# Ledger of designs, part 35: VHH binders against Bifunctional D-cysteine desulfhydrase/1-aminocyclopropane-1-carboxylate deaminase, mitochondrial (DCD)

Target 1, 364 residues: Bifunctional D-cysteine desulfhydrase/1-aminocyclopropane-1-carboxylate deaminase, mitochondrial (DCD), of Arabidopsis thaliana (Mouse-ear cress) (f4hyf3)
Amino acid sequence: SPPSWASHLRPLPSHTFSLAHLPTPIHRWNLPGLPNGTELWIKRDDFTGMELSGNKVRKLEFLMAEAVDQHADTVITIGGIQSNHCRATATASNYLNLNSHLILRTSKLLADEDPGLVGNLLVERLVGANVHLISKEEYSSIGSEALTNALKEKLEKEGKKPYVIPVGGSNSLGTWGYIEAAREIEEQLNYRPDDLKFDDIVVACGSGGTIAGISLGSWLGALKAKVHAFSVCDDPDYFYDFVQGLLDGLHAGVNSRDIVNIHNAKGKGYAMNTSEELEFVKKVASSTGVILDPVYSGKAAYGLINEITKDPKCWEGRKILFIHTGGLLGLYDKVDQMASLMGNWSRMDVSESVPRKDGVGKMF
Key: E = the ipSAE of ESMFold2; O = the ipSAE of OpenDDE; V2 = 0.75 times the mean of E and O plus 0.25 times the DockQ between their complexes.

## First folded at step 15 (VHH; framework vhh_7b2m_4)

Design T2 (from T1 with T106K; at its last look DockQ between E and O 0.75; V2 from the best seeds 0.68)
Fold by OpenDDE, look of step 15:
Structure T2 (fold): chain B 364 residues (1-364), chain A 124 residues (1-124)
Amino acid sequence: as target 1 above (364 residues)
Amino acid sequence: EVQLVESGGGLVQAGGSLRLSCAASGFTFSTWAMGWYRQAPGKQRVVVASITSGGDTKYSDSVKGRFTISRDNAKNTVYLQMNSLKPEDTAVYYCAAGIPLTDYLKGEVKYRYWGQGTQVTVSS
């Protein structure tokens, strides 16, 4: 059943799947650059799975349930060439014995070429997703909805029963994923003996569904934390409007501008990183062992540090929860750019005089 | 194509035992939950036992202590060991498979795939 504080929302989901490994852990996070007195914790939604890793599977638990309830045999979705959503969707589809079609946006030059096997593409193609490449220009001119609908119609003519999932799974139904995440966080806090409460929640924003859910959940529920979203594309105004649409679709009666603070963190643009951002990601990895996605969580964390640096006093004494939204596989697309940041390797110096003391454990 | 084929049903005297088997194919068996349902004449189909992909089991109150559900992932088979059978256990038993779809409001689960069923008759 829905959280008590969300029971008034309409429509309510009819069904859900358990696909993610939940609850994801919350632990202390010593992010480089934090001022003294600021306490940072991290919600590890990158641990929701391996192939399903990240924030998208929470949405898919509801979206896939609707698909199956409607007797769909095929799922269609759309995103960037390294979309975590598309990867998660493809994998979830196979888990549920559904076919998947992915419309992936890439450059004009690459749209007619084999997309390769880097990062999310490797998983998508391994699970046998049908990949449809489209250029950025075509995407912009035609639109996401029209593209998915066109493919839907085509598949229907072929006798399939397709279910369309929008970009990022970001619709009213998908919003329930992070409404539930808010409940999960509440429950986790309730079991703690130290009465931990968060003043702030920080999360990346790519399509708006995650921030809609977590901010609404924080607002309606017991968390009552200020939600800070760092947009990694478009602009804050776009997402305020988009989130408002989702809230209205749930008849929440809440203004997006009241429940979430959206910061611009796109930098050079979507899926584009500055050298400083990548250095930051490397630094975070080396100092904390937490691997940030440079497209989403990396930008959000970088943005957070920048905000704190601008006004340290404002953040003094505050307890912050950062939501890691996954995306590790996307790093493989950045390996060329990050190569110069790596260098801690050497050939082991082995003397011929080193005797083997045991004959156990042969792997060849 | 997903296929579930039940076997092991039949006529047994009260107090007797039967072991049902369900052979599964057409999906990754180890990732799906499995269940046994039964439907008596004139009654609704009801859950008897379920087992998750992780091996967690659940039983209806009416069969607790008497029935045991188990799975063999190497054989893609789920079993229902039925001991101390009663006339009230007479029904068509169905194997179910899939990631369970949960009713969000009621918490009830249903499976997407079903076998053809096997008749179990317990005589007094």
Scores: ipSAE 0.703, ipTM 0.901, lowest interface PAE 0.4, mean pLDDT 94
Fold by ESMFold2, look of step 15:
Structure T2 (fold): chain B 364 residues (1-364), chain A 124 residues (1-124)
Amino acid sequence: as target 1 above (364 residues)
Amino acid sequence: EVQLVESGGGLVQAGGSLRLSCAASGFTFSTWAMGWYRQAPGKQRVVVASITSGGDTKYSDSVKGRFTISRDNAKNTVYLQMNSLKPEDTAVYYCAAGIPLTDYLKGEVKYRYWGQGTQVTVSS
């Protein structure tokens, strides 16, 4: 059943799956250089499972349940060539014994060529997802709804029963994944022997569903934290309107501008990184052991640090929860750009070692 | 490709016993939850018993203490041992399997895959 503070939302989900490993850990995240008394904590939604699917698993628990309840045999979704959502959907589809069709946008030059096996695309092709390439220009001119509808009609004429999932799994139903995450955080805090409370929640915004869910849950529930969303693609005004549409689809009766503060963190644009962003990801990895993806969580964390640097007094004494949304596989798409930042290597010096006299051991 | 085949049904006298079997194929049996359901003539199909991948069992009130669900992962088979049978146990019994789909409000689970059913008739 829904959290009591969300039971008035309509429609309620009819069904859910248990796909994620929940709850995910909350622990300190000791980045250097924070203002006096400022605490940074991290929620490890990169550990939700389903092959590193991060925040997408929570949304898919509701979306896939609807698909199966409607007797779908096939799932259609759409996104960028390195979309974590598309890969998460492909993985979850195989786990649930469904076929998947992915419409992936890429550059015009690459849309007619073998897309390769880098990052998320490796996993999608490994699990046997049906990959359909389009150009960014076709995506912009035709639109995601028309593209998915066209594929749906084609598959229906072939006798299949497709279920369409929108970009990023970000419709009002998918929003329930992060409404439930807000309940999970409430329970994790209630379990603690101390009185830990977060002043701020920080999260990346790619397609809007995650930020709609966590901000609504914080607003309606006990958390009451100020939610900061860092947009990695479109401008904040677009996302205020998009989130409003999701809230309206839940009959929430709240204004998006009252429940979330959306910051611009796109830098050079979606999936493109400045050298400063990549240096930041490297520094976080080397100093904390937490690996941020450069496209979502990396841009969000970089955006947070920039906000703190701009006005440190505003952040003094605050307790901040950063939600790590996953996305690790996207890091592999950045290998060439990151090469000069990587740590050194050496050939082991074996000149004083004596060869074994009893043969060669096993590789285990 | 998932197939569930029930067997072991038949006609028994009240107070008797039957053991139903459900042979599964087409996916990893040990990772899925399994259940037995029944449908009496003119009535809706209802849960009888379920067993998780970890072996936790649940029973409807009407059969608790009389029926036992078990699984043998080596044989890909789920069993329903039915003791102290009553005429009201007369129904078609169905095996069900999969990742459980949970009703969000009620908490009831249901499954994507079903067998064709086996008739159990208990005469008075």
Scores: ipSAE 0.615, ipTM 0.845, lowest interface PAE 0.8, mean pLDDT 91
ESMFold2 (binder alone), look of step 15: mean pLDDT 81; pTM 0.815

Design T3 (from T1 with D103N; at its last read DockQ between E and O 0.86; V2 from the best seeds 0.00; counts 0 for: grease 24.8 > 24.2, SAP .735 > .668)
Fold by OpenDDE, last read:
Structure T3 (fold): chain B 364 residues (1-364), chain A 124 residues (1-124)
Amino acid sequence: as target 1 above (364 residues)
Amino acid sequence: EVQLVESGGGLVQAGGSLRLSCAASGFTFSTWAMGWYRQAPGKQRVVVASITSGGDTKYSDSVKGRFTISRDNAKNTVYLQMNSLKPEDTAVYYCAAGIPLTNYLTGEVKYRYWGQGTQVTVSS
């Protein structure tokens, strides 16, 4: 059943799947350069699965349930060429014995070529998802909804029963994923003997569903944390409006501008990274062992540090929960850019005095 | 295509035992939950036992201590060992498979895939 503080929302989900490995852990995250007394914690939603890893599966637990309840045999979704959502959707589809069709936007030149097998593409193609490439120009001019509908109609003519999942799974139904995440966090905090309470929640924003859910949950529930979203594309105003649409769709009676603070963290653009961003990701990995997705969580964390740096006094003594939204596989698309940041390898030099005997080392 | 084929049903005297089998195909067996349901004449279909992909089992109160659900992933088969059978156990028994679809409000679980059922008759 829904959280008590969300029971008034309409419509309520009819069904749900348990697909993600939940609850995901919360632990201390010791980033360097934090102000005095500031505590940073991290919610590891990258641990929701392997192929399903990230924040998207929380939405898919509801969206796929609706698909199956409607007797769909096929799922359609759309995203960037390295969309974590598309990867998670493809995998979830196979778990549920559904066919998946992915519309993936890429550059005009690459739209007519084999998309390759890097990162999320490897998983998507391994699981047998049907990949449909579209250029960014076509995407921008036609729109996500029209593209998915066109494919839906085509598949219907072929006798399929397709269910369309929007970009990032970001609709009113998908919003319940992170409404539930808010409840999960509450429960985790309640279980703790130290009475930990967060002043702030930080999360990346790519399509709006995650921030809609977590901010609404924080607002309505017991968390009462200020939610800071870092948009990795478009602009904050776009997402305020988009989130408002989701909230209205749930009849929440809440203003998006009251419940979430959206910061611009797109940098060069969606899925594009500056050298500084990548250096930051490398630094975080080196110092903490936490691997950030360069497209989403990496930008969000980088944005957070920038905000803290601008006004450290405002963040002193605050407890911050950062939500890691996954995306590890996307790093493989950044290997060339990050190569110069690595380089700590050597051929092992073994002394001749070390005894050698054939068969001593077993490999299997 | 997903297929579930039940076997092992039949006529048995009260106090007797039967072992039902459900052979599954068309999906990765180890990733799905399995369940046994039964429907008595004039009654609704009800859950008898379920087993998760991880091997966790649940039983209805009416069969607890008498029935045992188990699965063999190597054989893609789920079993229902029925001991100490009673006349009230008479029903068509159905095998169900899938990732459980949970009703968000009630918590009720349903499965997407079902067998054709096997008749179990327990005589007095």
Scores: ipSAE 0.749, ipTM 0.922, lowest interface PAE 0.4, mean pLDDT 95
Fold by ESMFold2, fold request of step 16:
Structure T3 (fold): chain B 364 residues (1-364), chain A 124 residues (1-124)
Amino acid sequence: as target 1 above (364 residues)
Amino acid sequence: EVQLVESGGGLVQAGGSLRLSCAASGFTFSTWAMGWYRQAPGKQRVVVASITSGGDTKYSDSVKGRFTISRDNAKNTVYLQMNSLKPEDTAVYYCAAGIPLTNYLTGEVKYRYWGQGTQVTVSS
């Protein structure tokens, strides 16, 4: 059953799967240098499971349920070569005994070559997803909908029953993942012994479905937090329009610009990092033990800190919930760029005065 | 290919007992939920009993206390022990398995895979 505050939205999902480990924790996040009275809290959606799938698995609980209810045997989706969504879809497909086909965009030079086994791609190839490479140029000129429709038609001619999932799982059905996350947050706060209430919710925006769901849920429900989305690709005006389409597809009757504030955090562009962004990810890891992916939550947290630094009085006394959207596997795509930032190592030089007998020749 | 094959049906007098079994192949039996359903003549198929991968059981009100569902993961088999049988229990009994697909509005669960069914007839 939907939350009561969302029961008027149409269409309602017909079915759902339980794929994620929910609820995910909410706890303090003690970044240094915050203004007086400012509290930063973190929602650990990096713990949702399904092999580190982050925010994607919440959307897939609805999308994969529709696929199975429609008797699909195959799932098609599309994204960048390091898409967390494509990897989450591949993993969830295997869990549900479905075949998966991934259209992955990469550079023109690399589109005709073995794509390798870095990060998310390792997991996709390990579970046996069908990987189809395309250049960024072909992607931008043909469009994701035309590309997925072409593959769908090919598979239908082969006797398959494909279900298409759009980029990032971000259609109106997929937004129910974060509508439900808003209910989850409400319930977590209601069970607390204090009267904790967040003034702000902060989240990365890659494809729009997460921010559409959490902002709508905050606005319709009890949270009433101001939602700040940090776009890691394209531009904020594009995402306002895209989110509006998702809200309209739910018959929500609200304006996207009234329920979310979208900040530009793309830096060098999607999946590209400045040295400052990577230094920030390293600093957060070393100072807090929280590992942010460099592409989504890393850019969003970097963007938030920059906004706080620009106008600290605007943030004084506020309680901020940062949603960690996962994406750890994408860090492995950054090893070359991060090498000079990493900690040192040494060969342990064990004195001959230490006897070589107590270990008894065992490994464990 | 996932296959579920029921056995153990037959004709039994009221008050008697039967044990149904469902042999499963083509999936990891221990990770899926399983259930028994029945369909009386002219009626819709309804749930009788279910068992989660962790062994938690549920029963319809009409069979509580009389039927017991169990699973043997080593044999890839789910069982339905039916005691104190009544003529109203006459039906084709089906085994079902999979990751539960939940109706978002009602909470009712359905499964992707089904057996062919086994007839149970209870005479007065």
Scores: ipSAE 0.672, ipTM 0.872, lowest interface PAE 0.8, mean pLDDT 91
ESMFold2, look of step 15: ipSAE 0.662; ipTM 0.856
ESMFold2 (binder alone), look of step 15: mean pLDDT 81; pTM 0.815
OpenDDE, look of step 15: ipSAE 0.726; ipTM 0.912
ESMFold2, fold request of step 16: ipSAE 0.598, 0.633; ipTM 0.849, 0.846
ESMFold2 (binder alone), fold request of step 16: mean pLDDT 81, 82, 81; pTM 0.813, 0.818, 0.817
OpenDDE, fold request of step 16: ipSAE 0.744, 0.739, 0.733; ipTM 0.921, 0.920, 0.920
ESMFold2, last read: ipSAE 0.585, 0.601, 0.609; ipTM 0.850, 0.852, 0.856
ESMFold2 (binder alone), last read: mean pLDDT 81, 81, 81; pTM 0.813, 0.812, 0.816
OpenDDE, last read: ipSAE 0.736, 0.739; ipTM 0.921, 0.921

Design T4 (from T1 with L105K; at its last look DockQ between E and O 0.75; V2 from the best seeds 0.63)
Fold by ESMFold2, look of step 15:
Structure T4 (fold): chain B 364 residues (1-364), chain A 124 residues (1-124)
Amino acid sequence: as target 1 above (364 residues)
Amino acid sequence: EVQLVESGGGLVQAGGSLRLSCAASGFTFSTWAMGWYRQAPGKQRVVVASITSGGDTKYSDSVKGRFTISRDNAKNTVYLQMNSLKPEDTAVYYCAAGIPLTDYKTGEVKYRYWGQGTQVTVSS
């Protein structure tokens, strides 16, 4: 059943799957350079799974349940060539015995060529997803709805029963993934022996569904934390309007600008990194052991630290929960750009004159 | 194509035993949950027993201690051993499989795939 504070929202989801490993841990995250009294905590939604992981799986618990309830045999979705959403959808489809079709945007030069096997694309091709390439120019001019509708019509003519998932899984149904995450956080805090309460929740914004869900849940429920969303693409004004559409689709009666503060963190644009962003990802990894993805969580955390540095008095004394949305496979797309940041290596100095007892080493 | 085929039903005197089998094909049997349901004449279909992919079992209160669900992944088969049968156990028994869909409002689970059913009749 929905949380009591969300039971008035309409429509309620009809069904759900249990696909994610929940609850995910909440723990201190000791980044250097925080203002006096400021506490940074992290919720590890990167631990919702491995190949089926990140914030996407929470949305897919509802979206895939609707697909199956509607008797779909096929799922269509769309995104960038390194989309974590497309990878999670392909993986979930195989887990649920559904075919998947992914429309992936890439450069014009590469759209007619073998896309390779880097990062998320390796997983998608390994599970046998049907990959359809388009150029970024075609994506921009035609639009995601027209592209997915065209593929849907083609598959229906072939006798298939496709279910379309919008970019990032971000429709009103998908927001229930993070409405439930808000309940999960409330429960985790209630079972603590202390009175931990967060003043702020920080999360990356790629397509809007996650921030709509967590913002609404914080507003309606017991958390009452101010939600800060860091947009890694498109402008914040676009996302306020997009989130409003999701809230209206739930009949929430809430204004998006009242429940979330959206910051611009896109840098060079979606999936493009500045050297400063990648240096930050390396610094966080080396100092804390937390691995941020360069496209979402890395940009969001970098954006948060920049906001804190810009106005430390605004953040002094606050307890901040950062939601790590996963996406580690995206690091493989940045290897060349990060090469000079990586630790060194050496050839191990061994004496090959020392005989082995049996002459060979064993592995496993 | 996913197929579930039940067998082993029949007529049995009260106090007797039957073993139902459900042969599965068209999916990776070891990764899915399986269950047995029954539908008595004029009644709705209700759960009897379930078994997870990891082998954990659950039973309805009316059959606990009398029925045993098991699975043999090498044979792609789930079984229901029914002992101490009562006339109230008379029903069509259905095999079900998949990752369960949970009704969000009620918590009731349903499966995507179902067999055709096998009749069990227990005479008094």
Scores: ipSAE 0.575, ipTM 0.820, lowest interface PAE 1.1, mean pLDDT 90
Fold by OpenDDE, look of step 15:
Structure T4 (fold): chain B 364 residues (1-364), chain A 124 residues (1-124)
Amino acid sequence: as target 1 above (364 residues)
Amino acid sequence: EVQLVESGGGLVQAGGSLRLSCAASGFTFSTWAMGWYRQAPGKQRVVVASITSGGDTKYSDSVKGRFTISRDNAKNTVYLQMNSLKPEDTAVYYCAAGIPLTDYKTGEVKYRYWGQGTQVTVSS
């Protein structure tokens, strides 16, 4: 059943799948650059799965249920060339014995070439997703909805029954993923003896569904934390409007500007990183062992540190929960840019005279 | 295509035992949950036992202690060992499979795929 504090929302989902490994853990996070007195915790939504890793699977639990309810045999979705959503969707589709079609946006020059096997593409192609490349220009001119509808019509003519998932799974139904995440966090806190309460929740924003859900959940539920979203594309105003649409679609009766604070963290642009951002990601990895993707959580964390640095007094004494939304495979797309940040390797020096004491190990 | 084929049903005396098998094909068996349902004459189909992909089991109260659900991933087969059978256990038994689908309002879990069923008759 829905959380008690969300039971008034309409429409309610009919069904949900158990796809993600939940609950994801919450633990302390000593992020470099934190001022003294600021306490940071991290929700590890990167642990929701491996192939399904990240925040998107929470949305897919509802979206895929609707697909199945509609007797779909095929799923269509759309995103960037390294979309975590698309990867998760493809994998989830296979788990549910559905075919998947992914419309992936890339550069004009690359749209006619084999997209390769880097990062999320490897997983998508391994699971047998049908990949449809489009250029950024085509995407901008035609629009996400029109593109997915065109493919839907094509597949229908072929006798398929496709279900379309919007970019990032960000619709009113998908919003329930992080409404449930809010409940999950509440439950986790309730089991703690130390009465931990978060003042702030921080999360990256790429399509708006995650922040819509978590902010609404925080607002309606017991968390009552200020939600800070760091947008990694477009601008805050765009996402305020987008989130409002999702909230209205749920008849939530709340204003997006009241329940979430959206910061601009796009930097150079979506999936584009500055040297400073990449250095930060490397530093976080080396110091904490937490691997942030440079597209989403990396930018959000970097943004958070910047905000704290700009106004340390505002964050003094506060307890912050950072939501890691996954995206590890996306790092492989950045290896060329990050290569210079990588340090030490060596050839192991072994003596030929070292005797093997036990057995024979074969790797081939 | 997903297929579930039940076997092992039949006539047995009260107090006796049967072992049902469900051979599954057409999906990654290890990733799906499996369940046994039964439908007695004039009654609704009800859950008997379920087993998750991880091996966690659940039983209806009526069969606890008597029935055991198990799975063999290598054989893509789920089993229902039924001991101490009672006339009340007479029903058509159905194998079910899928990723658990939960009714969001009621919390009821259902499966997408079903076998044809096998008759179990327990005589007094």
Scores: ipSAE 0.617, ipTM 0.888, lowest interface PAE 0.5, mean pLDDT 93
ESMFold2 (binder alone), look of step 15: mean pLDDT 80; pTM 0.796

